# Ledger of designs, part 33: VHH binders against F-box/kelch-repeat protein SKIP4 (SKIP4)

Target 1, 358 residues: F-box/kelch-repeat protein SKIP4 (SKIP4), of Arabidopsis thaliana (Mouse-ear cress) (q9m2c9)
Amino acid sequence: MACIVEDPQRAGQSNETQIALISGVPDDISKSCLARVPREYHMAMKCVSRRWRDFVCSDEMCDYRNEFNLAESWIYALCRDISGGVFLHMLNPFSSRRSWKRINDYPYIPMREGMGFAVLGKRLFVLGGCGWLEDATDEIYCYDAAMNTWFDVVPPLSTKRCYFACETLDGKIIAIGGLGLNPNAKRTWDIYDPLTRTCKSCSDVNIVPEMEDSFVMDGRIYIRGGVGGSSTAVYSASSGIWERMDDDMASGWRGPAVVVAGDLYVLDQTFGAKLTMWCKDTRMWIHIGKLSQLVMKQPCRLVSIGNSIFVIGKDCSTVVIDVENVRKNKMNGVMVCSSIPKTWDDDIDVISCKSVAI
Short names: E, the ipSAE of ESMFold2; O, the ipSAE of OpenDDE; V2, 0.75 times the mean of E and O plus 0.25 times the DockQ between their complexes.

## First folded at step 18 (VHH; framework vhh_7b18_3)

Design u05 (from m03 with Y100R R101L; at its last read DockQ between E and O 0.69; V2 from the best seeds 0.78)
Fold by OpenDDE, fold request of step 23:
Structure u05 (fold): chain B 358 residues (1-358), chain A 119 residues (1-119)
Amino acid sequence: as target 1 above (358 residues)
Amino acid sequence: QVQLVETGGGLVQPGGSLRLSCAASGFTFSDSGMGWARQVPGKGLEWVSRIYDSGSTFYQDSVKGRFTISRDNAKSTVYLQMNSLKPEDTAVYYCAKFPRLSSWYFDLWGQGTQVTVSS
């Protein structure tokens, strides 16, 4: 019995003469105009009228901006403070005053660890996790970046899990492995489909336990886990199976990974901080450059926008690497990078970072 | 009863055309965003095209320039004109309704119609 929650707001559709979005302008043209406004002004736009607010917050707005190739990627960091509280920080990398800003408090997941973090469209998802006194959860929380609001009414995962890999593929959220009450959870993955709001659970013996890192490249999901990251696996959506990752590729995966324009980069933290790239043609890891330890506070997470890698460390200290420039300069030396200062808050650990394009 | 009923599917040769229709009933059609999704066997559901209540239309990149979505509010019907069909377009096509101001999920979809593109 699907409880059709009748939205009570249906009653008062009085013939209110739909006030035009822009006076004297057809709505289609108005929407086209509004969609061209830079993302930094969207908050102000929501204050103009209810109709403006609704449109700016709508998926239609995003569709227009995508169609016009005007989508702007901002970085969101899932963070933990010293108290164990979880919250989001946001960075507009295009701003003249590049600074991290804390966004709405995440009141519902205090002191949870091992959460998954995923982005689909304008929405961010925080999945699963466990607490000191709490077992693994199947809860999913959704933040809409356009609305700047959290939603707690999201269908749960099929399997309660923490410390799992979380990726997006083909418009789906994939939660892979991790720990849970179910001993078999370690060898399972969930496919969450936001379109149908359903979650499917699958199992494969090749899934590695104790997930450390993951990335998506060429339509495949790569995962690393086990003791010291010794175990790797690759998922192909076409076959629906997990396979062992090639040893030559796996050998260089010694830190946070990010894909930039189809190429895999890893920040090798074994001896300092070295940026390495996987060369698909030669099947070798290439050293790109070194990052100064003075500018990087571990633990670090990587996110890419365009041809830039953002290295985000403790307190959201950020180093920006232009990959094209670094590749051209073949400098076996210390990479020249730009930096974004840390937040005002101290002792913030970055759990995960993602970009959201709106 | 709230329902969506798809028609117009079938077998077509590569390069051919089909027109899908979806008849809606049981809700205010004119106020609803509509769309088409498709599912390839063994794969997940993917959206193909959307048409908002405003009439704004959007398409997946894979079908841009080939497919056209339209609606007739008087008939409570949404259409998908599919031209230059490819074998990769073979799927079950579903008509779907979106919630207000959102195209994030389907709150209603039909039983689907099979489209097969084969030589």
Scores: ipSAE 0.877, ipTM 0.957, lowest interface PAE 0.6, mean pLDDT 89
Fold by ESMFold2, last read:
Structure u05 (fold): chain B 358 residues (1-358), chain A 119 residues (1-119)
Amino acid sequence: as target 1 above (358 residues)
Amino acid sequence: QVQLVETGGGLVQPGGSLRLSCAASGFTFSDSGMGWARQVPGKGLEWVSRIYDSGSTFYQDSVKGRFTISRDNAKSTVYLQMNSLKPEDTAVYYCAKFPRLSSWYFDLWGQGTQVTVSS
C-alpha cells in the first residue's frame, strides 16, 4: 500500500481567481443560497466554477447547511468483494431511484480485516485492521464525502489494533480494545482528536478483551464482547470511567444495534430476525416485529436516518423500517417496511455502515 | 515567526463580558480560517467558534447568541466578544488557525488565556 498525502498546492491554487459566486450578489448571500440546494445536485454544482467547487467541497458549506437545519444523510457501506478488496457503496435514501452505487472502481485501502469505521462530519474514517503482509496496523484512511476522495490521516493510532470497537463521541474517534502486537492492546483505548491532530492512549485492566459490537447512546459507548456477547461494558465520556452494563439491557443485545432518537433498537437474530426496542421506563425489551430470512440474508448491519432503520444485508440488500409510531407511541407490533434492491455486484459482504450528513 | 498571541482573559462575574483578541503573524491571515477553542476543567478541549476567510461565522450551540467572533484582516487579528458569561464558560481559551476549506482541525494554536467566571 502507498501513503498518500494531501496536495496543498491544489488547495492554494483555488485562491488565485476571485469572481462573484453569483453575479450581482454578495458572496455571503450567495453562500446562503447555495447551501439550500439539495445534496443530490451538489455534484453538478462543482462543475459551475472553481469557486463553486471549493465552496461545495468545503466545511463552510456543511456549517451553513447545519445552521439552516438542511443536512441530508446518505448511507455509506464499507464492503468487501470476493477477492478481499475493500471499497464503499453509497445510498441516497431520499432519491426516487434508491439504489446502491459503488464509490471507487479500485480499492484505495489495502486488503484488511477487523478495521474500525467511524464518521465525523462529512468524513468517513477507516482505522487499523490486519494487513495481508503484516499483523495489526495503526493506519487511518479518510474518505471525504463532499470531495469524493480518499486521503491518509496523520497521526496514526497510538496502538496498532484490529477487531476493535470504534465509535465517534463528542467530536473524537475512540478505538477500543482488539488485537495487536502489544499484548495489552486489548486493555487499551485510543482517543483520536482530529481538532488537535493528536492520539492519546488510555488503559484499564478490566476492559472486555474481545470486541464484537458497539453503539453510542447518551454520551456513553456500549460494547459487547466475548462469545455471543457474554461480556459487556459501558464507557462514560463525562467521567472517563468504565461501568457494568445493566444485565436486563445486555440480555437482549443479541444482534446488531442502532439508536433512533435516544431509543435503542436491536435486530435479535437468536430465532430468526426479530426487531426489539429497549424501554428505559419498564427496563424491558419490546417486540416490534420480525423480518423474513428470505428478505434479508444475514449478517445484517443497522443504520438509522430520522425515524427509519435501514437493515442492510449481503450484497447491500436493504429493508427500511419506519419506527415513528413505535418511538412516539410505544405501540407493539406496528411496523412499516420498504425495500431497496441489492447491488449489481455479486458476493459483496458489508463490513459496516454509517450515515454521513452534508 | 509564525505565532498566535491571545490577550483579554481574566476574572469576571456571571453575566459579565470579556473581549478576547488574538494577533497573528508569519502567515497569510486573509487566506486562513480562524477560531477559538476552550479547555474546560474536567472536560476535553472543544471548539467554541470559527470564522472562515470569507467572514462567515459559526458557533457551538452552548455559546450561540452570547459570543461573537470577528476578524480584522488589516490588523491580522481575530476577536471573541463574550457576553452574558456563565460559570460553565470558565476555561482556557485558545486562538487557532484552520486551513481555508477544512475546519475539522486546527493547524496552529496560541498559548491560551484563562477566563474565569465566578462570584
Scores: ipSAE 0.736, ipTM 0.910, lowest interface PAE 1.2, mean pLDDT 84
ESMFold2, look of step 18: ipSAE 0.608; ipTM 0.866
ESMFold2 (binder alone), look of step 18: mean pLDDT 84; pTM 0.850
OpenDDE, look of step 18: ipSAE 0.808; ipTM 0.932
ESMFold2, look of step 19: ipSAE 0.674; ipTM 0.889
ESMFold2 (binder alone), look of step 19: mean pLDDT 84; pTM 0.851
OpenDDE, look of step 19: ipSAE 0.005; ipTM 0.273
ESMFold2, fold request of step 23: ipSAE 0.602, 0.699, 0.722; ipTM 0.870, 0.900, 0.907
ESMFold2 (binder alone), fold request of step 23: mean pLDDT 84, 84, 84; pTM 0.852, 0.854, 0.850
OpenDDE, fold request of step 23: ipSAE 0.859, 0.876; ipTM 0.951, 0.957
ESMFold2, last read: ipSAE 0.705, 0.482; ipTM 0.902, 0.824
ESMFold2 (binder alone), last read: mean pLDDT 84, 84, 84; pTM 0.853, 0.856, 0.848
OpenDDE, last read: ipSAE 0.852, 0.858, 0.875; ipTM 0.950, 0.951, 0.957

Design u06 (from m03 with S56T; at its last look DockQ between E and O 0.01; V2 from the best seeds 0.00; counts 0 for: pae O 12.3 > 2, placed apart)
Fold by ESMFold2, look of step 18:
Structure u06 (fold): chain B 358 residues (1-358), chain A 119 residues (1-119)
Amino acid sequence: as target 1 above (358 residues)
Amino acid sequence: QVQLVETGGGLVQPGGSLRLSCAASGFTFSDSGMGWARQVPGKGLEWVSRIYDSGTTFYQDSVKGRFTISRDNAKSTVYLQMNSLKPEDTAVYYCAKFPYRSSWYFDLWGQGTQVTVSS
């Protein structure tokens, strides 16, 4: 049933004779044009031809879009369903129909806890974790957001770990502390280098134990761990050294944190949700406003895009806070925010959220 | 033998220029994407530039306008022209090859060549 006539790519493909992306247009011009198409249409572009699909899914497309400052950030939520399976939801925050969509590709990751979640370029990484009755793993699952598929083969972490901090810094993924088979996991971190596809393990006595939250600001990774955030640490990329966090800054870090345009915001959920901001110049926490719980379920995860904080709760219920606008649009101390409805995926927990720019 | 061999490194004063060359052997050079990465003291390994088999080039922001990557498929050679060099450009520079559909990692590396920008 093979039709040789219907397969011109197999019959004569070469660099000098490659089929044009757009008939009558040099490929470099075609690629420049295709790279300017908004991301929400990239799925449709994949249906035009194999060459269009290959380019839209390629790292070359990402390079063009970054060069033109056209990268668009979409939000990906790492979720767990009622059966314990792990999967992704995705949100295009710029669409007129802002709704969460489930990613239905495998692998289905059953019954893992304490996993790391990180972004590197167009790829999402799910790292480590442990089973209910099993110790930690070194496994890594990699999802390519441009291809909308999982990669078949991903090299493992050098140290098995769960309940650890995981961040991207200087183009590398850093997995910090946590629990595992190695009793020194709490005092180590792995650096995954994408250029070599290798991990190396480092150690320092200042690593905090089991992680609650982390963020990256000004080339540094900030980590809060222990019961109620009793331990904090800061990793400086320039020195490679771990230090104790500024006491005034640490005192106000009492909930999930996110950085918006270089400013640290924390959502304190202890006695009703309120948003605070760290002011570097005065070394003080500034109250921004209260968040109404009528539109979302706690607990929440934070991700930022531009001047907006996305507060994502159970079932992916979402509140969007424009941090510049909310200072002027409060009612009785309650921030006036927009919302995005929860998903149809009943009883899902949101483990972590990240944005991917393509 | 599959290998990449860099030449052209050395000591140069700030504001100076260097041209690095990388001779490739043992694989189909014209079908491969190539690039340069550098090992910066205290900061580790970072990419510098990439050139696709199509000839299209991309650069890290810190080197845009100062560095130019090029290739000569007939000689299986990739070049990095470095102008207006700064002390922070001091590093071991590696020539590298990346897989067809991925520029986020390199699967073949040269031995490296030292570039030192100092008075």
Scores: ipSAE 0.096, ipTM 0.619, lowest interface PAE 7.1, mean pLDDT 80
Fold by OpenDDE, look of step 18:
Structure u06 (fold): chain B 358 residues (1-358), chain A 119 residues (1-119)
Amino acid sequence: as target 1 above (358 residues)
Amino acid sequence: QVQLVETGGGLVQPGGSLRLSCAASGFTFSDSGMGWARQVPGKGLEWVSRIYDSGTTFYQDSVKGRFTISRDNAKSTVYLQMNSLKPEDTAVYYCAKFPYRSSWYFDLWGQGTQVTVSS
C-alpha cells in the first residue's frame, strides 16, 4: 500500500556523492537487503545512519516490503486512560512474547471523546472528537508507524465532528455523521484525501447524526447509528449515494464488526460476547461461538489480520480467534481462543483498533 | 433552566487560600461529573480539576497538592479548595459539567469568578 502522504525526505536528495547505504554495495541491492529485515528491527536500523533512517522511514521501504510480500501487520489501539489521556498501544502479533506496548505520548491530542481512527498505508490518523473545551473538532493528527512519530500539522476536516464513523476507502478517509454545534453537519460526510490534503464535504439524508459503528465490505461503507443503533446505511462509491441497509443484515449488527476474508463478523456484547457471522448466501446471521468473559473485559473492539480476529477489550486484554478453526471446531458453543495478557496499565479503555502493515 | 453559578473568588495574598463554590441547577447533579477550568490573562482556557459522579478526582499537575475538588450532591454544589495560592494562579475560574455519560468533555460552563493572587 503506497503511503499516501508525500515523504518529506524525498525532496532534499541533492546530487551530492551520497554515502552508500552499505559500503561496497549498490544502493538498489542495499535497499533490497534492508527491506528484508523484520519489522521488529526497524527501530534499530534507524540508528545505523541517517541514510538508513531515511530509507526505513520512506515509502520506498514499504514498496519494497510489499513487493517482496514481507509486510507485517501490527495492531494499534487508540486508548484512553482514567485521566482522560489518549495514547496508542501497539501489538506485534508475530512476536514470541506477544505484549502490548505503549507508544510515546502525543502531547498534542487533548482529552477527547468521539474521535475517529483511520489507517492509510503506514499512517494512522486520529480525527475530530470533542475536547473538554468544545463539543467537536476538525483536527486531524497523523502518526507514521515507520517513523514512530506524530506529524505536527495535518489539514483539518471540513466539518467539526465527534462520535462519527470513520473509514478508509480508495485511499481516502471518510468521516461520516457525528455530533457538533452545527446541526447540518449531522447529515454530512467528509472525504479527506491526505495526498492532496483536501477535504470535501457532502450531504445525504440517510446519514444519521450519532454513529455507533462502521465497517467496509466489498468496497462499500456500512454505518450504524441513531438511538440504539436503529439506523443503518450503506455507501457505494460507484453510486456516490447512501442507501438503506438490508433489514436482515441490520438486525444482527449488534456490536463491533469486522470483515475477514470478505465475510462480516459481529461481536454481540449484549449478553456476554457472542461472535456471529453474516452469511451472504442465506442472508442469515450464524452463531459462531461465545467468548469467555474470563479472558477479556468488555467493551471490546475488533480488528482482523489474515484469518484471525483480535478481540481487544479493557486494558488491552486480547483474545485471538482463528476464524477457520472456530468454524470447524465448534465445541459446545465456546470458542477456543488464544489470549494475550492485558497491559501493565489498569483501567484503559480501547477506543478503536486498527492494523498497520509495514 | 440549566445553570452553573460560581462564587468565592477574590483577592488573596500569595500563600493564601480561597474556596470556590459552584451551584448547579436544572439538571441531575448527582449523575454528572463536574470540573473547574481557568483562564489566565492572555492565555487560553486550561482545565484545573475534575470530579466524577463516582467521586473520583483529577488535578492538573500545576495544582496537585494545593487544590482539592469536592462535591455535595445534596446541595448540588461543587467546590474547589485552593491552598497555597501563587501569583500564577491568577485567573478567571469557571465551573463546568460533563455531559451525560461522559467524563472528558465539558458541555456547560458558568460565568466564571475572578481569582487574583497578589501581594
Scores: ipSAE 0.005, ipTM 0.247, lowest interface PAE 12.3, mean pLDDT 85
ESMFold2 (binder alone), look of step 18: mean pLDDT 84; pTM 0.851

## First folded at step 19 (VHH; framework vhh_7b18_3)

Design x01 (from u05 with L101M; at its last look DockQ between E and O 0.01; V2 from the best seeds 0.00; counts 0 for: pae O 12.0 > 2, placed apart)
Fold by ESMFold2, look of step 19:
Structure x01 (fold): chain B 358 residues (1-358), chain A 119 residues (1-119)
Amino acid sequence: as target 1 above (358 residues)
Amino acid sequence: QVQLVETGGGLVQPGGSLRLSCAASGFTFSDSGMGWARQVPGKGLEWVSRIYDSGSTFYQDSVKGRFTISRDNAKSTVYLQMNSLKPEDTAVYYCAKFPRMSSWYFDLWGQGTQVTVSS
């Protein structure tokens, strides 16, 4: 008739009870709380305990932050000093005092030119390049922005290359064209798959020689080569083939490019610095505004975070363009922008810039 | 000796369900992160779901709300419950192991099991 079923008892203690992340709090709740701490405090969290350091450095923390839309993008600039040394500068764009900081951890990266620079998750990759006395290399180095350390990536690229296009698409790093003692490098591309740690080499005679610039938009890699963008091509990840770029779109690609919220922006510095945007509905480039060069030196690199474009020039001098605000905040046709002072070091060349979300 | 063996693949109609299982041997299962990846025709390999040694679970956006990953440490087994299947889910599904703190690569793979979703 009446029957009472007792709860199952636990037979013993698990290893999970040895040391808690936070005393008196289950670890799953602790991780949820720790993942909500703003990124600017993550270095301090690493000092609390070995378990905190392990979690803060883990991909699990990144997964939590991404799941809850808490990831914060910081900007990393691949730089070269006057001696030819290669290193990183980092900028927290959300800090009240925004300043570039040099990252002091230095792996052996040969003094090289024409390196690729790409981001996957919390990791920055430096690929290939060539030296004055050396042909192109296939080496890959990785900086883990959570661990704040460098390590070698194996396997290397399938093809030694320098002065090539390098972009991340669909969780893969794609290294396109370039130069090397292997003359076929200019008509090949490597697809590096971090999940399998494999690199596949592909070829197509239609690849643009000598890369000048590239960007990623809507699952496609756009590349431009030759003088004045005379050669353009588009790689589609869904089909794995190369296509022709829209001629009207290509005609306005006359400077560094960046994508903001799905819209393509180009900084055209032909006659004064001006920002233009590609409008796909009208197939026209729209003038957004002029950029004052009072605090900028060419060449410039562009990185977007949210609705802001960071224009990064020599010595990491930086202008921040909020694309929503600049349409109404102009002075004599010049966009009203904020700026970030150059780094303390002189004669720093910025090779490439990317953002890393953690 | 070290291996992962997937079972449970097959043919199913759109809207149907399948449960994949992965038996692990030759390593300390409870210390490892586990996951599922799939090879979609024409798209290459993509991750599907991760389960960390802590029990935390994460999913690719395209499967979120439809797929559930789970693990049984006593049986050294990881599962993937796939509901509301779509033709786009047709792929070879691989069980994989990743290092405790790093899910950006897999250091061990199964042989894969075919899942086909079609009318």
Scores: ipSAE 0.490, ipTM 0.826, lowest interface PAE 3.0, mean pLDDT 83
Fold by OpenDDE, look of step 19:
Structure x01 (fold): chain B 358 residues (1-358), chain A 119 residues (1-119)
Amino acid sequence: as target 1 above (358 residues)
Amino acid sequence: QVQLVETGGGLVQPGGSLRLSCAASGFTFSDSGMGWARQVPGKGLEWVSRIYDSGSTFYQDSVKGRFTISRDNAKSTVYLQMNSLKPEDTAVYYCAKFPRMSSWYFDLWGQGTQVTVSS
């Protein structure tokens, strides 16, 4: 007679008649329905009720949307204005009126430079940075895109860093190299785990100094730095080791890089603005097309959504390249791109861009 | 030759005013952010004020409300009007240029001009 020890703690669920999310509808169905609402209306949804707000802002909402393949990727840009202020801008690429919008002022550290920018799930992270005559910081700030709010309750980096590479891999934020008070910082990387709220610092001699660019491809982190971007390294999470990047691949990394559907694209700015692709099979860089210099205001950042590359330059000037279309149309000419006009009169420098799917 | 030349420093009584000037040459002044830093003897360098090519200005907290930075692009000159000077403002003041893309550092410095605030 196995005494089913009824866990007594279930008793006190006071029947607070939880007001149904939708009157007359079971909550599971309600949640499913709410999850199907386009992202552009999520702000309005949060105004319906507290329960709606809580759900819309929950990870559960994201889970539903992911399950139903309803997640919409928006682009977020960490920007600096002429005052030195840091701001977050957002672009809904699915909107008929594609325009950048300023989300929130960066509340905590005006005029920071050399910050890392990372995305995990629905959250954006701003990491590290430095100011005039200020040392590098280890501070991490978090913005929740669903909540549309900043959080400051994030554990710091293990190492103070500025002008470092920042990537996301396997649910962790990887801060690589950069400048700091620690002379060894240049050869170190931090692994930040948001789940455990821990940050581990590691060292490897193969980490390149003076980070210029980075990307993640096939579970590996690629970094470029050094004088003129002459040094490259590759990190594999499986081995935990940094290795030298292959010369043939490294040779074509001459500008901002982005991975689209597993393929590496680089905006080669050596002679104009050329989009190039790394062909894994042939181990060659392939010329895809040219961008007009008139539409690209440097410095440019790249972000991908689906099969599209967003080239985001100064003042958030944006050019959209459909990679599939460009591949099909072997045009030895100027790529046909769509542009998103400047929405602001002020000069804005784009520090970094990421996409967030909700 | 790329250079910055500061002028206008000197001895002033507490509460007094000085106007520093910095003449720039050898680069496109209008496209460059400019600034002032100061160094107290025996202490480190401290930034004082910055002005962007756009004309946007910002100041160290210690000088806010007292100092005003301005620029004349036609003359390739940046100015620092210093009012209500305090003994704590005694320092060598340096004019500097910072890159358009970064306000974190100055990439060009003048030789500095001495400002002494003393009764």
Scores: ipSAE 0.000, ipTM 0.250, lowest interface PAE 12.0, mean pLDDT 85
ESMFold2 (binder alone), look of step 19: mean pLDDT 84; pTM 0.847

